# Ledger of designs, part 31: VHH binders against q89az9

Target 1, 320 residues: q89az9
Amino acid sequence: MNLNGEQKSAVLLALVGIDKAIEILKELSIQEIENIAKCMSYMDVISSITADLVLSEFCNEVRINKDQNISFINNNFIISLLKKVLGEHHAVLLLDKFKNQKNISDNIKKLNLINPEKIVSLIKGEHPQIIATILIYLNRNHAANILSYFEDNLSLDIIRRIANFSSLKKLGQEEFVKIIDNLINKYQNSMLNQQGIVTAVELLKLIKRDQETKILTKMFSSDKVLAKRIKTKMLEFSDIINLDDVYIRRLIKVFPLYELSEIMKVEKEEFKKKFYKNMSLENTNLIKNYCSKKIFISNDLIQKKRNNLLNSVKKILYNS
Short names: E, the ipSAE of ESMFold2; O, the ipSAE of OpenDDE; V2, 0.75 times the mean of E and O plus 0.25 times the DockQ between their complexes.

## First folded at step 16 (VHH; framework vhh_7pa5_2)

Design k01 (at its last look DockQ between E and O 0.44; V2 from the best seeds 0.00; counts 0 for: pae E 10.6 > 2)
Fold by OpenDDE, look of step 16:
Structure k01 (fold): chain B 320 residues (1-320), chain A 123 residues (1-123)
Amino acid sequence: as target 1 above (320 residues)
Amino acid sequence: QVQLVESGGGMVQPGGSLRLSCAASGFTFSDTSMSWVRRAPGKGPEWVSTISGSGGHTSYADSVRGRFTISRDNAKNTLYLQMNSLKPEDTALYYCVKDSYDIYEILSQWQVWGQGTQVTVSS
């Protein structure tokens, strides 16, 4: 059973009903009650299987007949229980604490699903203490990846803050939740905007080329930023060979040579020529030597490398 | 009571320079790291720079790195921000912030303790 003792206790108390649960909780410390109540607050639905396992374990330990109805843990049950055991004032305080913690947890779950680069873009303008706090609540690997994007002095400060972190006070928790909510909203808005651009690109690809060109030309005159975004998004790998040599030269300067070599190994001669004429003889020879090696690269890996190259090109074009 | 009073703001042309000051009182200044944050019109607060209590460690946002320099005089209880090569994007209300491990304490300073100093970069 993957439940810890507190979780099992929470399930058991829910199953025995509020009256019996109160009697049991009276025998526990405030900290134990808090821990169990917290577990209850995170339990929305208890499966019959889980309930059965917990009951079976309990019956085995105390030699009591298994004759309990499965009850659902709901907010009303928790509230009633805590009010009866701790009094109304303490119950409210504890419930508020749990609510804030739950809100933090829910928001952090969302952040854990966002790629590190995007997270960095969202939080880079925040105070280092805020950044540190966010990283503390994220998954460790995710937090580490995010931290790697920051400058060394900032990273040091963030780590120092993490090391000195104790806990969030109630007011701090509330403010932290607001900050995370704002970040999530920013992310969602950015995603919506991106989706719009994708839709526009899809439509533009379906219309006649002459009409596409006219639309983009007019757009460029009225909204250069939007036009650039759309044009950049429309760029395909096959279009790289048609780019002006000035962009190819810029690309060669920023794109790893070894990765370019891997791509060139599987590309047509026309693609190779486009790059060779724009790079040094030394680099050309390095690539040719690499291409002569009998190295097998999977199609999936090649596609990934192509995408990397395309993304680099898109960055160059967008910033031009 | 903690008091932070910012000064040195003004209007400057792009490429110009300004030096901001923050007079601190009500706490042990030399033991406390300090930060600058700014808020542009219609935007949320943006962290700018932080300096340790001793002044031995500094950090900067990417947007200002290489152009801004944070410093302090602990004998005078004063924090400084030297801003060079100013851009229109630097236009904002600048706040001095006492460092804290409590997010609420940090955020509350923006609202309660400092009125900030206005920096406007315009041709």
Scores: ipSAE 0.593, ipTM 0.880, lowest interface PAE 0.8, mean pLDDT 83
Fold by ESMFold2, look of step 16:
Structure k01 (fold): chain B 320 residues (1-320), chain A 123 residues (1-123)
Amino acid sequence: as target 1 above (320 residues)
Amino acid sequence: QVQLVESGGGMVQPGGSLRLSCAASGFTFSDTSMSWVRRAPGKGPEWVSTISGSGGHTSYADSVRGRFTISRDNAKNTLYLQMNSLKPEDTALYYCVKDSYDIYEILSQWQVWGQGTQVTVSS
């Protein structure tokens, strides 16, 4: 509702129609036309309230059949306008520029909705300048969260590149578009693969154990990677005690000690001993002290914490 | 005039090693970040690794991390890439380039790159 002058001009030109808009644009500088065209390319719908505000401000000199809601400004309108005012060659060049800018804007909206941890996984193998450019376009809080996952030396390099960033040139925009499209595609494929594996795990848990074992055994021989991922997703809490000590040590480094203490309070001594032999004496004593206290934790809360531990185990096994 | 001459490519079997060199002239090498970029048959350019002018900061593409080591000798104006545990997927023409904060222009301007050095990994 608080539109700047270029946005107000874009609304007004859409309302007056293409013939009058051409006459008006021909009296403007190329820079003014470019600014207005950018505003128009981002507009999908103009509310009747917005239209009335702009018209009222323009002193009600009405050559427009007043429409309280104009639902769409589309590419055909912009293309026709620019071709008539600037000629086909210049219009094509300008439209390509705005197409790239809109693609970047749309994909950045998608990236802002993806968890920082997942984005880190997608971009950690990219050139530091590519990472820096993505972070520049993201919301500040989102970018800061993502940056916090990188090693100090990489983070320093990324910050240096952000500080020295000017702008993407035309060829740079085209490459950036390809890069962020590829990142979105990798994310979507990752989500689809996870959905399929979850479904397969659910089905395997519902069939008879004898058949389940036969299927997994055959799968390990023909597609070891898929079989490993399915087996990891099928892992149960009771399986944790059977893990190699290397994984227990990795788990202890990642999992919060207080939550582990709460789990240990309700678990069998055999389970506790598995963890104690893989941790420092100080941490062992902290857990033993917590276990000796009379503290009540609801069954629902304990189950949630057990699931959190199990998920941490699955993450470690997945990455190994 | 900036000149970069790559060498050290060749044919190796999977699991083998190669060391690429890049002789640089026409600019202040010690002040300039340098990158290795590769181009596989039928594919576009792929960034491999970057090293700062001082040599204190290095970065690697995920596909080569842990297997390749970038280094430089500023006294000899020479950039190196040690490639270990080579895979068939590493088969490409390898180029050294001046790294800049305009890496997107470097990746998009493939026509200005030199001859490169061919690395072929096959059994």
Scores: ipSAE 0.000, ipTM 0.495, lowest interface PAE 10.6, mean pLDDT 76
ESMFold2 (binder alone), look of step 16: mean pLDDT 80; pTM 0.813

Design k02 (at its last look DockQ between E and O 0.81; V2 from the best seeds 0.00; counts 0 for: unsure alone 64.0 < 65)
Fold by OpenDDE, look of step 16:
Formats: structure tokens, C-alpha cells, sequence
Structure k02 (fold): chain B 320 residues (1-320), chain A 123 residues (1-123)
């Protein structure tokens, strides 16, 4: 029996029936499908002897794996079988394709769990086509959120690229995997660095204040960037009231007034005074009017707003 | 065969200006979106700017917006990048990139890192 792998595959697919054949073909490349189809077209009559030989070879391969649950639904099993049926070269190509797809899938899952803002920071330096490709593979809602952070003209271009997207070719897939891997690595590294800062801050909060001050002062002289990062991380909401008025004024300019009003509704008078003295009379009156309204806000929502304010302050201080 | 030849790089002081050029051949230039990408020492490639085939649409990275201007002369098959208010952070090898909807075609151009024009911003 001098059938090549493609011919054997053609025979096998003919024998398993249309339904099962379709399931197998779904996992094959268009080129592979075309090649197999071509072989089928040249096959007029399959002798019973030929069919039996091909089937026996297939069954023997299945018997060798007796200790493993054999499922035709398992892509790995199908690939293993196709390795002998399609030939080593085609099998390798198919395996590579599946490997890349799996890698893409795994990495995309990870990206779907990362905050949209962080994703933007990771991908903003990439070519718009790369950005578009990443967004195509992400969850739709997640992709939409990410897209909202880009400038309008860039967003338009990205959408245009998405609209014109057909598929990733094999070589493109390989490169795409590398890109995503690099992004994930960058993210992980950033997280590790952040964890270090958090640990440092936790320790600094546990030591005596005088010692903390000495450490931070010395750090500021040797590594200003690190010192700023730690100081900003150490800042708590309760510390806002003690900030220099210059920072409060900057905060008022960038922080939404309605959100500030919500916070002020539940804060102490001392907190309110700190902001009022640094605010226009008009804005003060707006806040006071809001505070007079009988509006119920949940504690969780208030805490979220407080955190937003704190983050805004931290940003201002870090950039100062 | 697609050929892209970058020129115009050099050394400038912070706040200075440079104009880069890219001579394109081997494809229909006027129908093709073009991009600038740069690579700083020890860093990966960074997208800088893109211009549509007609020149009607331009996009910029946040890091260069307001300082850099991408343009093209389709009659001359030439892409330009006007760089103003240059910063040390702009120091990089700059590449002209033929745009594509295939990321491999784009990334393959990144591998030819031996070419490009060097921009160095230093006091």
C-alpha cells in the first residue's frame, strides 16, 4: 500500500462519515483541507482492501494508547493520530498551529483579567495594527473599555483596522504570541515592583515616626523617584486635610465637583473648610446646595469616591 | 521589491528640531498608509506616527503629540517626520514602515533594524 499521508487521510475521512469528518476538518488549515479534498477527487474507487488497511493502521495507533481515555473530542488525540495519517510534515504544521492558538488563548485570558487602564499603558506604544489585533481577541466589553482611552482619531484608525481584519496567518500568529507574552511579562514585572513598594510602605508604617522620617529623608537624597513613590503610597485619605493649600487648589481644578460634593456630604466640617477656603464662592455654594439635599449614598460608594480623590491627590504629589 | 530609505537624523540639543525623510519604492506609495517607528537603546520598538495614503488622516503617540508632524509627498514617494521640541527621550533609531493589515508584514520590517536614521538628543 503506497498511499501517502494525504491519501490515507482522505480514505479515513471517507470511512468515518460526513459528521465526524467535518469535526476533524474544522481543526485543519484551509490548505490541508484543500489538499485532502484534492486527493479525494482523484480517488474514484476505494477498494475494501485499501480501506481495511488504512483502518487497521488507525486502530493500531489507538490501541497503543490503551491506558489513556480516548476521546475524539480531544484535539491532542486527533493531532496524534493525524501525525501518522497526514505525514510528519503536515502534522508538525498542524501542531504548531494548535500550539500557537493555545498560547494565544491562554495569554488573552490573562489580558482579559487586567484593568483596562493598565492594558492601555502596556499597548499604547504598539503599532495601531497590533493594538487592533489585540482588541479583536479580547472580550468585547473589555476591548470597548480599552478603546475608550485612546484619542478619537486613533480609535477611528483602530476600528478601521479591525473592520478590515481577516485572519492571522501562521507567521503572524507566532509573532502575535511573542507580543502578548512580552506584554504579560511587562505586566507581571510591574506588579512585582508594586508589591515591593507595598511591602516597604507596610514596614514603614509599623516603625516609629521619627525613624520613618529619617529613612525617607535619606532616601529622597539618594533616590528621589523611589522616595516619591513610597511617600505617595503612604498617603491616606485622612492626610489630605494636612496638605498644603497649593495641592488642594490643584486638586479642585482636576477633580469632578459633583464627586467632591458627594464626599463632602459625609465628611467632617474640618475637611469641608479645608476645601472651601481654596474654592470659589460659586463652587462652594454648589457643594453646599448639594449637601442640603436628602440623598442617600452607600458606604461602599463613598469609599470608592474617597479612593478616587486620594488617587488624584497622589498623582498631583507624584508629579510635583 | 519594497525599499524604504530613511534620512535626516543627527545630533541635536534638547529643544532642537529635525526633519526625517523616507524615500519609498517598489509599491504604490499613494495607496499605502505609512508609519514611523522608533527604537531606543535597550527598549522595544515604539510606534510614533501614522499617515493615511492620501495624507488626510494622521495619528500620533501621546509621547510625541504636539511636537511631531507626519506628512507625505506622494508625487515624490517620500514620507516626512518633522520633529520639534526634541527631548532626550526621543533619542532612538527611527524607521519608516509600510503599513499593512497583516501584523507580520509590519513586524518583519522591524527586524531590519540595521537600517533607519539615528536621532540623538543630548546636551
Amino acid sequence: as target 1 above (320 residues)
Amino acid sequence: QVQLVESGGGMVQPGGSLRLSCAASGFTFSDTSMSWVRRAPGKGPEWVSTISGSGGQTNYADSVRGRFTISRDNAKNTLYLQMNSLKPEDTALYYCVKDSYDIYEILAQYQVWGQGTQVTVSS
Scores: ipSAE 0.821, ipTM 0.957, lowest interface PAE 0.5, mean pLDDT 85
Fold by ESMFold2, look of step 16:
Structure k02 (fold): chain B 320 residues (1-320), chain A 123 residues (1-123)
Amino acid sequence: as target 1 above (320 residues)
Amino acid sequence: QVQLVESGGGMVQPGGSLRLSCAASGFTFSDTSMSWVRRAPGKGPEWVSTISGSGGQTNYADSVRGRFTISRDNAKNTLYLQMNSLKPEDTALYYCVKDSYDIYEILAQYQVWGQGTQVTVSS
């Protein structure tokens, strides 16, 4: 492993034990102590190979059990060390600072992995300054994708706030930690709810149809929100023809006409009639003209486009 | 000391209208962007709208765009929210918020300064 001097110092201090580490740290500047403590707070496990390399570099050797995986550095070690060297007051302040910075860093890594559209749904209700602060900490490409989902006037305001951002004060940093924790928790809860609904749908598809109908009917009377979510998840492409015309009109407003034309080309006449009665004569004629042409689309591509339509239907039903 | 006092809430039928007011003092109102924020029963704060100090720049949450209009009267140090085509989901406690580049100052207002004005949309 290629370690810098601060990392090597952190390893050596962990290996020499708390009492000797205290003596050494007392001879260092507060800046040097902060840098080493920062390194120690981010370290997890030290291999015997890494320990040997660091020890050899200083020509001195420490009598220890070198062939064990040693977890020398933890919060108890760091807390005891800083309290003895800096006093309890300064140690608490420094430890809180490191904890906040690490929490922000860890949670930002998680947010950078979440789909931009999902992040938008999680932050859409936050004040523009809070949105701006979140975007500043995200990867630039990720933040740009997220920003593209907002209306132009809001995007302008967010950019202005980013341009005027200086830094988080101590109290702002504490609040930011809470905000980011909340976002991660909301994301995890939405994923857990989705898993439970998927399981319920799978079970309902496996039971007898008469029992399935009874369960869903009772659920609509006692818990309409849950019943709606389950029925939406159970929705298949063939069910679209049975939707109320209001939902078909909403779907036509948001679904690309060119993709709809491609789907209509391969669908039953009954399916086409359901859509035609809910759209303008102009758009109906455009689709009919497309359907009359000899254009070939692979079965794989058609299935993908059918899934896209079905997903748009599910979004409309969920929000209704 | 910054002081914000909301008023104009009430009970209305779906499709109705209300106009909220926020009287501001303790800072230079005309230099400061202002926001409306709401809290529905059992839910956290939701940002509604923001207006620049001059009033020339406004933005809205998607849920209210086209139905709500934010405005201000800098001579009277008063912020307004005209709410039209009200829906049951607009039922909430509405607060005005003094804008800041410091998120702590924004979030502190959610807890203490100005407890808001209640809007209830029900048949």
Scores: ipSAE 0.600, ipTM 0.893, lowest interface PAE 1.7, mean pLDDT 80
ESMFold2 (binder alone), look of step 16: mean pLDDT 80; pTM 0.814

Design k03 (at its last look DockQ between E and O 0.69; V2 from the best seeds 0.00; counts 0 for: pae E 3.8 > 2)
Fold by ESMFold2, look of step 16:
Structure k03 (fold): chain B 320 residues (1-320), chain A 123 residues (1-123)
Amino acid sequence: as target 1 above (320 residues)
Amino acid sequence: QVQLVESGGGMVQPGGSLRLSCAASGFTFSDTSMSWVRRAPGKGPEWVSVISGSGGQTSYADSVRGRFTISRDNAKNTLYLQMNSLKPEDTALYYCVKDSYDIYEILSQYRVWGQGTQVTVSS
């Protein structure tokens, strides 16, 4: 059986009914009641197989009718139980705490699945305490990846706030719930928006070039932000040589020199010259030395690295 | 009671400069970290910068680093934001916030949305 002791207790209390559960809970500490109530709030319908396993472990010799569907484990059961054991006022306070914690937990699961770079774009405008609190609830590796995108002084402030964190007060929990709900909504809207932009780009690439130009020109005059996003998404690798030097310098700062060296080995001299004029003599010599070596790189690997470079360019242009 | 009064906003062309001030009262200013927050039309609050109570530690949002400088004068109980190389996307209502480790305290100061100083960057 894969249930822990608190989960087994939650099942047993549901099986005995509310009157007996109240009597049992009165003998427990507040912490024990909180732990069991949390387990109950996460449970749905308990199968007769699960009920039998828990009851068998508890009694060994007793078997309860398997046809009984235990529909007691829901918010109404927990509300009634807590009100009778703790009194109306304390029960309401505890239930509000659990609802906020459950909402936070559910939405944090969603945030852990989102690409770290996208999370950064969603939270980078938030106050450092809000960012710190979000990172505390995320998976540690996920949070570490996200933190790596922030500049050093902000990262220091965020780490300081994480180190000073103990818990969210009740009013802070209510605000945090609103914050993470808004982040999930922003993400969902961004995904819908991104899907539409991808579709628009695909269609624009398939129509005639003169029609494409006319559409983008009119769109630029009426909705510059949308036109910029579409044009950036349409960018091809061959367009990189035509970028202003400012963007090339920004790209060199963020793109790994080793990967750039691998790309340079197979590119035309004109492409190389564009980059060399924008980098230090030291880095130029490192790349030239790499290019002089007899190293084979597969077509698939080179294409992947070209795509990585192009995506970095798109990120820089989008943020400009 | 805690009171924060922002001033120094106005209209400027892209590339221009402005200096915002925030007069603070009702708390020990020199003990308190302070932030600037902005809200563009149709958007929620965006944190801009923070400065420690002593003034020795500062941090900035990526969107403003290198262009904005936060500072304070603890003798005058005044917080400042020097904004250079202003862009149209810097157009927002700017206001100062008393820093806290409590999210509710931070956000409660945002609820006075009509306070602050308007910065408009337009041709």
Scores: ipSAE 0.309, ipTM 0.791, lowest interface PAE 3.8, mean pLDDT 79
Fold by OpenDDE, look of step 16:
Structure k03 (fold): chain B 320 residues (1-320), chain A 123 residues (1-123)
Amino acid sequence: as target 1 above (320 residues)
Amino acid sequence: QVQLVESGGGMVQPGGSLRLSCAASGFTFSDTSMSWVRRAPGKGPEWVSVISGSGGQTSYADSVRGRFTISRDNAKNTLYLQMNSLKPEDTALYYCVKDSYDIYEILSQYRVWGQGTQVTVSS
């Protein structure tokens, strides 16, 4: 009997039993399931001969690669098998689905490794439904962190959309893959640009100071944005004490006082003086009181706090 | 068939104001959230604002918050965007988008980029 792919699939599903059949059907599209079910409904009696033929054909396809470890990793084998069992049309649909799912999974893995702030910067211009969809596929903690950066009304809308989310249809999946790919590409490009700046900064640090100043001055005249980026990147923690008081005052307004207190506990008097002269007497006293406490902070933790302060300064300077 | 027709765009100076309108037909307008999206030259689409079907809930992109106001008249099947304190960065083609829980339905509307209203902010 010349059975088509759907008919063969129907026979196989009938032979494996209802429990295994359900597991297989879970991996198929609704349309595929409907088509197979339709075929099954038209099949009154499956002869033992027909069943054997279908099974033999399936087994032969699996045996043809006797000498090669049948690795489910061999895409060509899977494709061939699916085409024979499900028919070419259904096989293609299924393979496309799998491909899309894999692509989504791979890209989501990459997104899960990207800093939440950076993710927000990449997706903030997207429609809330797109944002919601992205968050659904991310790790829960990561998604929650990302969500915390959005305004309350937007967050509410996103959560509502998540709550009403059912599944991505095929066309939606394709579009979603494209969106994620674009986001990853944007991220990668941004990283490349950052690497370039880092290299430039490294080189500038190795040249004579007078030459550095000349280069940066000229750069500032021709490309102010680039010059600012480089200057900001070149700033070290030790340079904070040399900043104009106006920036110190801005820093004090935005940087957590408790973290500043922790830093001040281990810093030199010159550093302390630079900040004390730019803050209220009340805040000064709070810091002094904290510094008088016998609290041990690890060097690693202090370094992290220093970096936080430096980053805050850099943000202020960049936006000035 | 869903039809959305944008209007109200034009050229204004920085700090100026414009009011965009979108006439909707072919669906139950009052039951559907609506969004504004814009596309600047050389850039991808940027979501601007969304309003619920009833008009009770609104959200804005950070770039326009405090300057733009989205509203709707369900009796007239019309969506509005009041744009105040306009900046050169707001220069774009503005589109009205029928909201959906299906991202394909949303993105498919982005492909019809020929029917938006042009906003140009220039000194």
Scores: ipSAE 0.829, ipTM 0.960, lowest interface PAE 0.5, mean pLDDT 85
ESMFold2 (binder alone), look of step 16: mean pLDDT 81; pTM 0.812

Design k04 (at its last look DockQ between E and O 0.01; V2 from the best seeds 0.00; counts 0 for: pae E 22.0 > 2, placed apart)
Fold by OpenDDE, look of step 16:
Structure k04 (fold): chain B 320 residues (1-320), chain A 123 residues (1-123)
Amino acid sequence: as target 1 above (320 residues)
Amino acid sequence: QVQLVESGGGMVQPGGSLRLSCAASGFTFSDTSMSWVRRAPGKGPEWVSTISGSGGMTSYADSVRGRFTISRDNAKNTLYLQMNSLKPEDTALYYCVKDSYDIYEILSQYQPWGQGTQVTVSS
């Protein structure tokens, strides 16, 4: 009997029973299900001979790889089996679907590991529908954190789109995969560049100071942007006290006073003096009052605040 | 068939202004959110702004917020983008985009195929 793939699938599903058939059908497209169901509707009686032929063909495909562990994870085996059972056309469609889903899943896993700020920087230029779609596939907490970085009206639009979201069509899936791949690549490239700068900074810190200064000076002449990036990265918290007062004044204007107060509580007098000199008497008194309070701050929290201050300084210097 | 025709582009100096228009046909304009997107040379498409069907809700990319204003006239089936304080970074081909919950339908509209209006900001 020269059965086509759909007919063979129909026979196989009939033979495995309702429970197993349902599990298999869950993985198929609506169109595939409809086609198979249609075939089933035209089948009155499946002869034992037909059943045996279909089963034998299926089993032969399984036996061909006797020496290899039969794993449902083996893509080649699955591909061969699906082509044999569903026919080449339907198998290709199904495989494409699976491929897209897998690609989406894999890429989403990667995105879930990237910090929210970085994600925002990567996706902020995308259409709100694309942003909404990305957030739908991310972990809920991660998506919520990311959403919090967007402007209120944009956030509202994104939420509205999420609420109205049904599913991605095939062509949409393909495009979505491309978008996510591009985002991941962009992220990876940025990380590589950052690693390069870090390596350069590490090397510069190990050489003699005079040589470092000469290198950076020459670099400023040839590549000002790179030089600024390196110099900014080289700045340590301990270097803040050596900055020109003009930068300290700028820092005080943009950095939260309460955070500065927390830092000052644990810092040396020299650090305090540097800032007090560049602050209003009112702000100085506020900080002093805060420092007089018996508040316990963990070392980890202090370090985080120090890093925040340092980052603010770096931003100011980079833009100067 | 959905048709979108952009106009109003040109060359301006930094700090200058332009007003883009998009004539829409082939769908119920008043019920559809609309967007502006742009593509600079060597870069991917960048979302610029979105406006709801009624015009009651607007959103902007950070890069254009405070400088650009999106609006619409539903009686005329026309979308507008007022661009003020233009910068060299705003140089791009600008597209009018019909909103959709299908990503493919949105992205398919990014294809220049002779569509869009060129904005060039240069001294």
Scores: ipSAE 0.704, ipTM 0.913, lowest interface PAE 0.7, mean pLDDT 84
Fold by ESMFold2, look of step 16:
Structure k04 (fold): chain B 320 residues (1-320), chain A 123 residues (1-123)
Amino acid sequence: as target 1 above (320 residues)
Amino acid sequence: QVQLVESGGGMVQPGGSLRLSCAASGFTFSDTSMSWVRRAPGKGPEWVSTISGSGGMTSYADSVRGRFTISRDNAKNTLYLQMNSLKPEDTALYYCVKDSYDIYEILSQYQPWGQGTQVTVSS
């Protein structure tokens, strides 16, 4: 392994056990202890190969069974070590600092894996400073993708706050930890709720229409948010013409024009008129020119394209 | 019926390169986001990379950023993963997955994995 000296020291201290580690740490400066503790707090597992390499580089003051599995450096080891070396007061201060840094790092890694569109839906209600701070910690490409979904005025405000950003202090760090924990929890609950909504939709489709209507009507009175999500998931292609124009305009911005043209070629004039009134004359003429061409598209392909349009509508309504 | 067929795996020395392919059928490939996911021995699935239906948006796990490149050919309904500077830690069974933007969506909705394609980086 290409471990630096601090990482090698962290491994060695974990291997010699808490009593010996305390004696060693008492001979180090506070900065050296802080650096080693930071390395230990970020380590999840030490392999026997890594342990053997580190031991071969330094004098070994303790006999270590090479068959012993070293699974994890746990926080209780670090806590006990620092309390005994630095005293409880200073140890608590250092441990709180590293706990917050670790939590932020772990949760930021999770946020970098979440789709930009879903992150936008999670943060769009937050103060611009909070949004800016989140974007600073995310990967640059990921943050840029997220930023592209905001209106120009908000994007400008966010960029200004990013440009003026200074370091995050301990008090702000604790608040930031709570914010990103809440975002991760909201995302995970959204995914669990999505599965339940899929099940509910399947059941509702299997019952009689009059019973379905009664259930949904009562649900709108008791839990409008849940009812909206279920109704959106149940949406059929024929319902698109009844959507408010604002949703049609948003759909046109994200759906490929060429695929929309293929759909328009086979649809009724009422459907076409709904879209034409919400798009530019240039795009309308492009679609009308395509519709006048003698191009054959199979029924199976058209149905797939209709489903793609419907799915785009559902995503817009769900995230609104 | 949705079908995803992975190929292009093999055994390679550290520092080598491989290009994985995923042939897709049974859905509108050009409008569907696609992901690569890998599973190392004894570990759960790990998200590797995602590409939008148009191909204009990509994302990568930190462990592979700068070494792996996801791409797609919508005319051939094929997803690719160019893997450069391979490390022993990249040894895993690699799967392609449709409609996946996020690892949490994959983990929250259990789905049977396909056969996958094995990548082995021997040291």
Scores: ipSAE 0.000, ipTM 0.112, lowest interface PAE 22.0, mean pLDDT 74
ESMFold2 (binder alone), look of step 16: mean pLDDT 82; pTM 0.830

